# VH-VL binders against Transcription termination factor MTEF1, chloroplastic (MTERF1), part 9

Target 1, 262 residues: Transcription termination factor MTEF1, chloroplastic (MTERF1), of Arabidopsis thaliana (Mouse-ear cress) (q84x53)
Amino acid sequence: AGETSDTGILFREKLIYLQDLNVDPHKALRVNPSLRSAPISSVVSVETLLSSTGLSRPAVGRILDMFPDLLTSDPESEILPVLRFLSNEISISEQDIPKSISRCPRLLISSVDYQLRPALTFLKTLGFVGRDTITSRNTVLLVSNVERTLIPKIEYLEEGLGFTREEVAKMVVRSPALLTYSVDNNLVPKVEFFIEEMRGDVKELKRFPQYFSFSLERKIKPRHRLLKEHGILMPLSEMLKVSDGQFNHWLLELRLRSAERR

## First folded at step 23 (VH-VL)

Design H03 (from H01 with heavy chain K106R R107K)
Fold by ESMFold2, look of step 23:
Structure H03 (fold): chain C 262 residues (1-262), chain A 124 residues (1-124), chain B 112 residues (1-112)
Amino acid sequence: as target 1 above (262 residues)
Amino acid sequence: QVQLVESGGGVVRPGRSLRLSCAASGFTFDNYGINWVRQAPGKGLEWVAIISWNSGSIYYRDSVKGRFTISRDDSKNTLYLQMNSLRTEDTAVYYCARHPWIFTNRKTFAFDIWGLGTTVTVSS
Amino acid sequence: DIVMTQSPLSLSVTPGEPASISCRSSQSLLYSNGYNYLDWYLQKPGHSPQLLIYWGSYRASGVPDRFSGSGSGTEYTLKISRVEAEDVGVYYCMQALQTPFTFGQGTKLEIK
């Protein structure tokens, strides 16, 4: 392999290969101009590495179409270190590695030294250790920048809600999804509604952080309004964990009971 | 230059033991799974055992299970096959063969680098 | 175990002519991930085996383009578009879908 050839025949073979893999060749060449001169054997070697993890061929094609820069990556120096990190430092089993990659393909383009390991180290300081360690299901936390993303979320929960660092750490370890919510577009509006409109006690948010997983406009606000209209007080868990049908049925029963008492 | 070199073959009586070694060079050994494949005199190829890149998965053909042990020492870039309770039907040339990257779910592909082989003869 | 059957077991070819070797498996080698787990190897006289084709149709690095693989499921074919003297040896297919991995009986290719 000391010679690279991009003759018309070899270039057309590369385009056919990409099309067969369901990678848009026009998009791939636009995003990654180096692909024009890359030997097809180098491009195929990326497929072989990704497929060897257990990913299906359609999944490999989807990932390469999403991140065409991978098509010219050196598998051993640029991709395998991520897989080794997942296997050795996160201790994800061989069978779970492809699931982790499928859930978060961005892992493959993330620096182990400058992104993944620093994120892991930070998450460990919050208590993601032992039985609460990072698993294949939440490796998305590892692609979040510590300074620009993780720390601001922790600080909002600490400073914005008045919790100690230890309390916030326990909350996020119990409910890691908290670290996936936007501060500005999710946490802030829901906290403001809870405190200002629902007149809630922030201690309840610590006990029921799942509050942040529910839609503010489609579930939280409508259910709060209905409970307020009937003068009913209930914990967030009772208010929010029931289905829409169950909630509406309960409310209908309450309205019928109120009419019978008059 | 990517290479695999077997050693440790010889002539031995039935019931005895031998330890084969496969020395790897020219590639990052612990990025790959490695196999043992054998070929009896005048016969075809027969897969013997595989060990994954991190030693987390190990499989054997039934006829050697319990008698042979595959292992690897990544610090020495060396694959081993400990062969106990040898039988005359174990007489063969033994090859180590690399497979690419990751071995998962009992599937493999592309034994792309083979050693030169080492001969094991089991006779009375 | 998956049984691999090669045909023919012996093949005599005039240099420059094409050759074709078939391999049948006792069960499908096409896995749900979209890959066919079938390899082709050549063992030249006095040498260790060398990889030619993997996943049914992918040519290994450094293998001349006169070698091609095709097929899916239970039937696979290795083709040599123009046989050369250096192609002499025994060709093996191997299923790589599940342990124990199993080889066909081999096809000996000779030059007329």
Scores: ipSAE 0.593, ipTM 0.828, lowest interface PAE 1.7, mean pLDDT 89
Fold by OpenDDE, fold request of step 24:
Structure H03 (fold): chain C 262 residues (1-262), chain A 124 residues (1-124), chain B 112 residues (1-112)
Amino acid sequence: as target 1 above (262 residues)
Amino acid sequence: QVQLVESGGGVVRPGRSLRLSCAASGFTFDNYGINWVRQAPGKGLEWVAIISWNSGSIYYRDSVKGRFTISRDDSKNTLYLQMNSLRTEDTAVYYCARHPWIFTNRKTFAFDIWGLGTTVTVSS
Amino acid sequence: DIVMTQSPLSLSVTPGEPASISCRSSQSLLYSNGYNYLDWYLQKPGHSPQLLIYWGSYRASGVPDRFSGSGSGTEYTLKISRVEAEDVGVYYCMQALQTPFTFGQGTKLEIK
């Protein structure tokens, strides 16, 4: 009777602790059943390590809530290798480590040997070296599966757009976000619109890979329609990098110039 | 068993040098920062120096700067403290203490593992 | 340097009674990350220091629950709910916010 009472008390304390970290205990227990029998010290140990990177307690809580499996992970064998990888192999500064983790918490649940390092190796082949090396801003690429996620995107750019590997490499280095976009839901529709509706030159996409970062429905299509209605041709960069106000201003100026020529 | 064992203490005259060692066992040494903390006879604890897990960060108390050098050999799981130009005020028991992980520059958490200490006596 | 001040410097306690030690810092030890960088250590007679509390209120592994840390900013307290004979020694608070790490003067706990 005493042991059961103690177990209950300890369990309750653990739940309270999780709540205090803003970790949903119910979700955590559902996702990570081993948490039920794990001592609170295990959770604290993980918190301690994560916090040691400079993460705020709220950030730690968010991460743990997002990935409850971390709550019962071995900090030394499972988490620390990731941190060391970021520090030593990616050369992320101490100040940027917490930023990297906050931006891409999945790093913490990724295998260095089977995911992060292979991804890095692949990315290096694409030109992510030197000044263009992976930084805290694009660590998401490290958690992308090379075969299932990264390569298909590269292949699409090569085969779909007819670009060489070298051209594609330059594009992705210039715009790393390209490697985060869905081929089917993002790249293909935008390319189709550009070629078919805008009658654009595919070469322009090499020069302005940021094209793919803009909303097709909210920005690209509407602006194109406006330009088309006025018989105006504009480079993608000019069309898309400007604010709505700037765009309208440009449109007005172009209209005025056209009127003056008549 | 996780442990730190200090050695190299002794009696020396002022101005002399001494090298302390701290041997680590039972854990992955290169994952941890290590500190030296000293305690003069009958006095309190005084932090001396720290070296991070990758030796990228090293800090000293002002009174030992330029005289003491903290270093580590991860291949030997050993921490060192080279003490030069020793002074009488350096007389103390010297402890090595483990710091779990240092990723925040000068900020640290707790010293969770301590050695047994080695005695350094500087006397004329 | 951050100055750490403990009070009292000595404490005599009857076994089973509670004890309280205060630690004050010359500046706030609450960092922007929400943690208080204050540790408590116990040095038993003839032994090395051992960690009791870190981050102001987190108990180290193996530390009995009769030990508790509280406080924030510049004021901290270590409490022992029921003092035992094995609790005899010198207690130190330490700020771990910045180098140089600095300790309090120590509080000697004795049994009546």
Scores: ipSAE 0.249, ipTM 0.690, lowest interface PAE 2.4, mean pLDDT 91
Fold by OpenDDE, look of step 23:
Structure H03 (fold): chain C 262 residues (1-262), chain A 124 residues (1-124), chain B 112 residues (1-112)
Amino acid sequence: as target 1 above (262 residues)
Amino acid sequence: QVQLVESGGGVVRPGRSLRLSCAASGFTFDNYGINWVRQAPGKGLEWVAIISWNSGSIYYRDSVKGRFTISRDDSKNTLYLQMNSLRTEDTAVYYCARHPWIFTNRKTFAFDIWGLGTTVTVSS
Amino acid sequence: DIVMTQSPLSLSVTPGEPASISCRSSQSLLYSNGYNYLDWYLQKPGHSPQLLIYWGSYRASGVPDRFSGSGSGTEYTLKISRVEAEDVGVYYCMQALQTPFTFGQGTKLEIK
């Protein structure tokens, strides 16, 4: 009777601790059943390691809530290898490690050998080397499946748009986010609009791969419509890089000038 | 079992040199920062130096700067402290102490494993 | 350098009674990440120091629950709810916020 009471108390303490970290205990226990029997010290050890990278406690809590399996992970054998990989193989600075983790917590639950390193190898073939190496801003590419996620984007750009491998490599290095966009939901619609409605030259997309980072519905289409109404042709970069305020101001000035000529 | 074992202590005259070693076992040595902490006879603890996991960050207390050199050989799981120009005030038990994690070089939070210490006596 | 000040410097406690040790830092040890970089160590007679508490309130592995750390900023407290004979030794607080790491003077705990 005494041992059962002690176990219950300890369990409750663990739950309270998780709550304090802003980790949903119910979710955590559901996703990670081993957490039920794990001591609080296991959780704390993981917290300690993550926090040691420079992560804030709230950030640590968010990460642990997102990936409850981490709560019972072995810091030395399961988490440290990832951190070392980021530091040694990616050459991410110590200061940027917490930023990387915060931006892409999935790194912590990814296999170095089966996911991160292979992804890196592939990315290097695309030109992510030297100055164009992977940074804290694009570590998401390391957790992307090469075959299922990255290669299809490359193939679309090559086969769909007729770009060479070299051209595609240049594009993705300039705009790494390109590799994170859905082919069907992002790339294809934007290309179609560009070719069909804007009557643009596909070559311009090679020069301005950032085109794909802009919202089709909120930015590209509306601005194009306005330009079309005024009979104005503008390069994509000029059209899209300016703020809404600047764009509107420019448009207004054009209107005023046209009115003065009448 | 995780363990740190210091060696190399002894009695030396002022101005002489001594090299301390700290042998680590039972853990992945190259994942950790390591410190030297000393304790003069009958006195409190005094931090001496730290070396990061990759030796990229090294810091010393001011009183030993230019005289002491902390280094590590990860292939041997060993930490070193080369002590030159020893002074009487350097007399102490020297402990090596492990920092638990990799990425806290300037701002650490704990020394979780300590060695047994090795005694250095500097006397004329 | 951050100066650490402990009080009292000596404490005599009857077994089973609580004990409290204070540690003050010359500057805040609360870092921007929300953690207090304050450690507590115990050095038992004839032994090496051992970690008790880190980050102000986190117990190290194997440390009994009778030990607790509290505080933030510049003021910290180590509490022992029920002192045992094995708790005899010198307690040190240490700031781990910046180098040089600095220790308090130590508090000697004895049993009455």
Scores: ipSAE 0.346, ipTM 0.728, lowest interface PAE 2.5, mean pLDDT 91

Design H06 (from H01 with heavy chain S57T)
Fold by ESMFold2, fold request of step 24:
Structure H06 (fold): chain C 262 residues (1-262), chain A 124 residues (1-124), chain B 112 residues (1-112)
Amino acid sequence: as target 1 above (262 residues)
Amino acid sequence: QVQLVESGGGVVRPGRSLRLSCAASGFTFDNYGINWVRQAPGKGLEWVAIISWNSGTIYYRDSVKGRFTISRDDSKNTLYLQMNSLRTEDTAVYYCARHPWIFTNKRTFAFDIWGLGTTVTVSS
Amino acid sequence: DIVMTQSPLSLSVTPGEPASISCRSSQSLLYSNGYNYLDWYLQKPGHSPQLLIYWGSYRASGVPDRFSGSGSGTEYTLKISRVEAEDVGVYYCMQALQTPFTFGQGTKLEIK
């Protein structure tokens, strides 16, 4: 009701500004039609707040291109609360705030009251407290919906693998990335391969949950096939935590020892 | 409506103390960092100190380090400058100046709201 | 400390004509995040300073478009396209890149 509508000159200035930031103006206007009537000073105030966190101008441009709705956000009422949450409630240092945002820009479009704080509260019930609290490296967990995303992943690990709730909580605290993997596209296929093809013991997955971080097609399957071809037994950690060069060297040495014993 | 008002200036002898206040109104004070800037009679502007919105980062110019303390009381919307061991060289008009939401005070920009200033005179 | 050098230190301008003030820094003010940490301020006679330009070229809210800033690195310029009587005062540049933040000596602008 108080915003100045653009004219041809003012609209062109806004497009040039967006291009200078490497924000696609066509995409931005399509995604956020309100941008057409927004004063350029309001748009610049968003850059000002984001830059104040320590983000570089190219990083600000990438974020705004990814989430053009931010271009018409009110910095003090819509963006700053997220930054204060990260600083005060997560206690992320000033040096690490821009890294956390760059790792998970979706934080900036998330409601503190309806998304971020509820996720934090739930994660605390799993044991993300004290020395195991959420850090700048795993703030991506906070953008996951508790009921639709986090709980189903916990339930799969509990019900699908036969672990207790307490065991699953310890697993995810030790390996928070577990809460970022798709049940259908990551967890299930890797569990199926481990049980059915590798004939593995699910308790090893509890001890080495990092198994789920490795590519099924590019690392797990190829290495398993080589070990199976040569009749070699190897723990998941030895199989997966080493480079291809180290794996092939170790495999060759084991083959030589096995063949020499006859 | 948006304003900063300094107070607490006066005449003191060298070696004594003085506390300046800067009262803020018309904006959400704890969203902003604040600076002290001074201007000696007939001279240019000289930055003194900066404090972040949460008091987590504070910097001083070298000539006042250890003698001056910047602080804020967000419940009173007030910034303070405690000035100890005053020297004649500290004689100036002292301004408080607001800057945008900055999480690091190593760099700043855009002192967009200034107070009217309060005069400190240090003389024997 | 980053030394800021303004020129000229005094400027007398006919109303309606342009004015230009230069500011040089002893170190680059262009930071690795892509911003030039240079502000321009006007102190009118008897008043507190007021912000004109930040980040070298960004006009502060409410500042007329006859004021413009340019430059990068160590060289910055404030231009007034048509000087008006209300523009009288002392103009300061300030580097905002690192503490202690430092001002130039000031440029006094007068109307002929």
Scores: ipSAE 0.441, ipTM 0.734, lowest interface PAE 3.4, mean pLDDT 89
Fold by ESMFold2, last read:
Structure H06 (fold): chain C 262 residues (1-262), chain A 124 residues (1-124), chain B 112 residues (1-112)
Amino acid sequence: as target 1 above (262 residues)
Amino acid sequence: QVQLVESGGGVVRPGRSLRLSCAASGFTFDNYGINWVRQAPGKGLEWVAIISWNSGTIYYRDSVKGRFTISRDDSKNTLYLQMNSLRTEDTAVYYCARHPWIFTNKRTFAFDIWGLGTTVTVSS
Amino acid sequence: DIVMTQSPLSLSVTPGEPASISCRSSQSLLYSNGYNYLDWYLQKPGHSPQLLIYWGSYRASGVPDRFSGSGSGTEYTLKISRVEAEDVGVYYCMQALQTPFTFGQGTKLEIK
């Protein structure tokens, strides 16, 4: 029930609480207008649940500032199911749960039934099981929609590169980050450059899927140009695994050895 | 109505056993950890034991370790304290008290719902 | 074991006046996550304890705003801004940082 003449004072207390937690109150109200009418005790109960996972108070504040809709979530019906899923179905230890949340706060706003569990089930069909199971380090894959995001990436690797489903499954289990890259904005441009400009063998991408983690403009293209200018052939892993300083040192060494043989 | 109700107290001789129960209603029992806290006649409060929401962590005060066993049956929404080898210093009112959702019980906070207590008297 | 020491052990207050109870711990209750693991409880005559304050200063749901908690580390204070007749009972602080969780001796509050 509502208080009368002092309603504004209770609302201001809520704003001061959010400021103390390093949540921008005006941004939070813009993103989540329902926060205006929420009791402060309800808002504090969200902090209480998140802190009980082992998150520090500053980390809780950062998460709530990033996802203000959480401030009006019911802890027991909307947040706790995610925590139980991570503990029981992913088997993340209680000590690692705060790390998993900090690494991927979007987990907290994701439906267990409609998003997280379907993603886990699909990833298991690719081979994320046993010693290769999902861990606290790659829970970001669980917030990717199966039909709209994961399947299209798998299909591109199958159809666009000519790999079997078994080969693609091995690639993504070995390099899970591959499932986080955009098909159109990352995978396609890098494959096109590799095939058309570098004249590479597509099977090398199967052996070294980490190719897709490197910047096309800042690393792949510049290093390819330098190798081409000096007539040097080098596998992708040797070309890309090293720092710019180490790469330039190796180029200088190879050029000196070539000059000595003349 | 959120509620905890203890039962199983009584008068027993030293060396005997009792099993206390704590029945929960009005909330989702397996979302919470639960404690036993006792109070000797005319004395203050003394924590006895804690069990996590999934029974994954359990702690006891040293004076009851090895004699008392805390457990929970989530299908019955019930917490238990099996008390063996009872001593006269175990005479107290025993309360169950829930705490919020935490994953390990090394730390706790906010025993927000307490039962009414059940009396255990250990006397020759 | 962390020893909790309350002061005073007994307090007699005129209705409408403030009251203050202090609690000292033998070691810091401030944990590295930024929370102070100290609770305050009230046990009214003939009743089970009820939570007033957790984490040093967080008021439990349904607790009147005349109750406030403050402090950090080893020193904590419970304040009642205007004592009412219903506030009679024994007040306990409890450290919740590590097992065994331990209570203070209690502070009995009475009305003059």
Scores: ipSAE 0.519, ipTM 0.789, lowest interface PAE 2.5, mean pLDDT 89
Fold by OpenDDE, look of step 23:
Structure H06 (fold): chain C 262 residues (1-262), chain A 124 residues (1-124), chain B 112 residues (1-112)
Amino acid sequence: as target 1 above (262 residues)
Amino acid sequence: QVQLVESGGGVVRPGRSLRLSCAASGFTFDNYGINWVRQAPGKGLEWVAIISWNSGTIYYRDSVKGRFTISRDDSKNTLYLQMNSLRTEDTAVYYCARHPWIFTNKRTFAFDIWGLGTTVTVSS
Amino acid sequence: DIVMTQSPLSLSVTPGEPASISCRSSQSLLYSNGYNYLDWYLQKPGHSPQLLIYWGSYRASGVPDRFSGSGSGTEYTLKISRVEAEDVGVYYCMQALQTPFTFGQGTKLEIK
């Protein structure tokens, strides 16, 4: 009777601790059944390691809530290797480690040997080396499946747009986010609009791969319509890099000039 | 078993040098920052120096700057403290102490593992 | 340097009774990440120091639950709910916020 009462008390304390970390205990126990029998010290040890990177307690809580399996992970054998990989192989600074983790918590639950390192190797072949190496801003590429996620983007750019491997490599290094966009939902529609509606030259996409980072519906289409209505041609970079205010201002100025010439 | 074992202590005259060693076992040495902490006879604890896991960050207390050098050999799982120009006030038991995690250079959480200490006596 | 001040410097406690040790820092030990960088150590007679509490309130592995740490900013307290004979020694608080790491003077706990 005494042992059962003690176990219950300890379990309750663990739940309270999780709540204090803003981790949903119900979700955590559902996703990670091992958590039920794990001592609270296991959770604390993980928190301690994550916090040691410079993560705030709220950030740690968010990460643990997102990936409850981490709550019973061995810090030294399961989490630390990822951190070391980021530090030693990616050369991410100590200051940027927490930023990387915060931006892409999936890093912590990824295998170094089976996911992160192979991804890095592939990315290096695309030109992510030296000054163009992976940074805290694009670590998401390390957790991307090479075959299912990254390669299809490359193939689309090569086969769909007719770019060479070298050209594609240059594009993705300049715009790493390109490798995170859906081919069907992002790249294809934007290319179609550019070619069919804007009557653009595909070579311009090679020169301005950032085109794919802009919203088709909220930015590209509306601005194009306005330009078209006024018979104005503008390079993609000029069209899209400016703020809405600047864009409107330019449009007005152009209109005024046109009126003065009449 | 996780342990730290200090050695190299002894009796020396002022101005002389000693080299202390701290041998680590039972854990991945190169994942941890390591500290030296000393305790003069009958006195409290005094932090001396820290070296980060990759030796990229090293800090000393002011009183030992320029005289003491902390270093590590990860291949040997050993921490060192080269002590030059020793003074009488350097007399103490010297402990090596580990802090739990590697990504804390300027701050630490705790010293979770301590050695047994080695005694350094500087006397004329 | 951050100055750590402990009080009392000595206390004598009857076994089974509670004990409380205070530690004050000249600067706040609460870091921007929300953690207090304050540790408690116990040095038993003839032994090396051992970690009791870190981050102000987290018990180290193997530390009995009769030990608890509390506080934030510049004021911290170590409590022992029921003192045992094995708790005899000198207790130190240490700030781990910045180098040089600094210890309190120590508090000697004795049994009556």
Scores: ipSAE 0.053, ipTM 0.618, lowest interface PAE 4.0, mean pLDDT 91

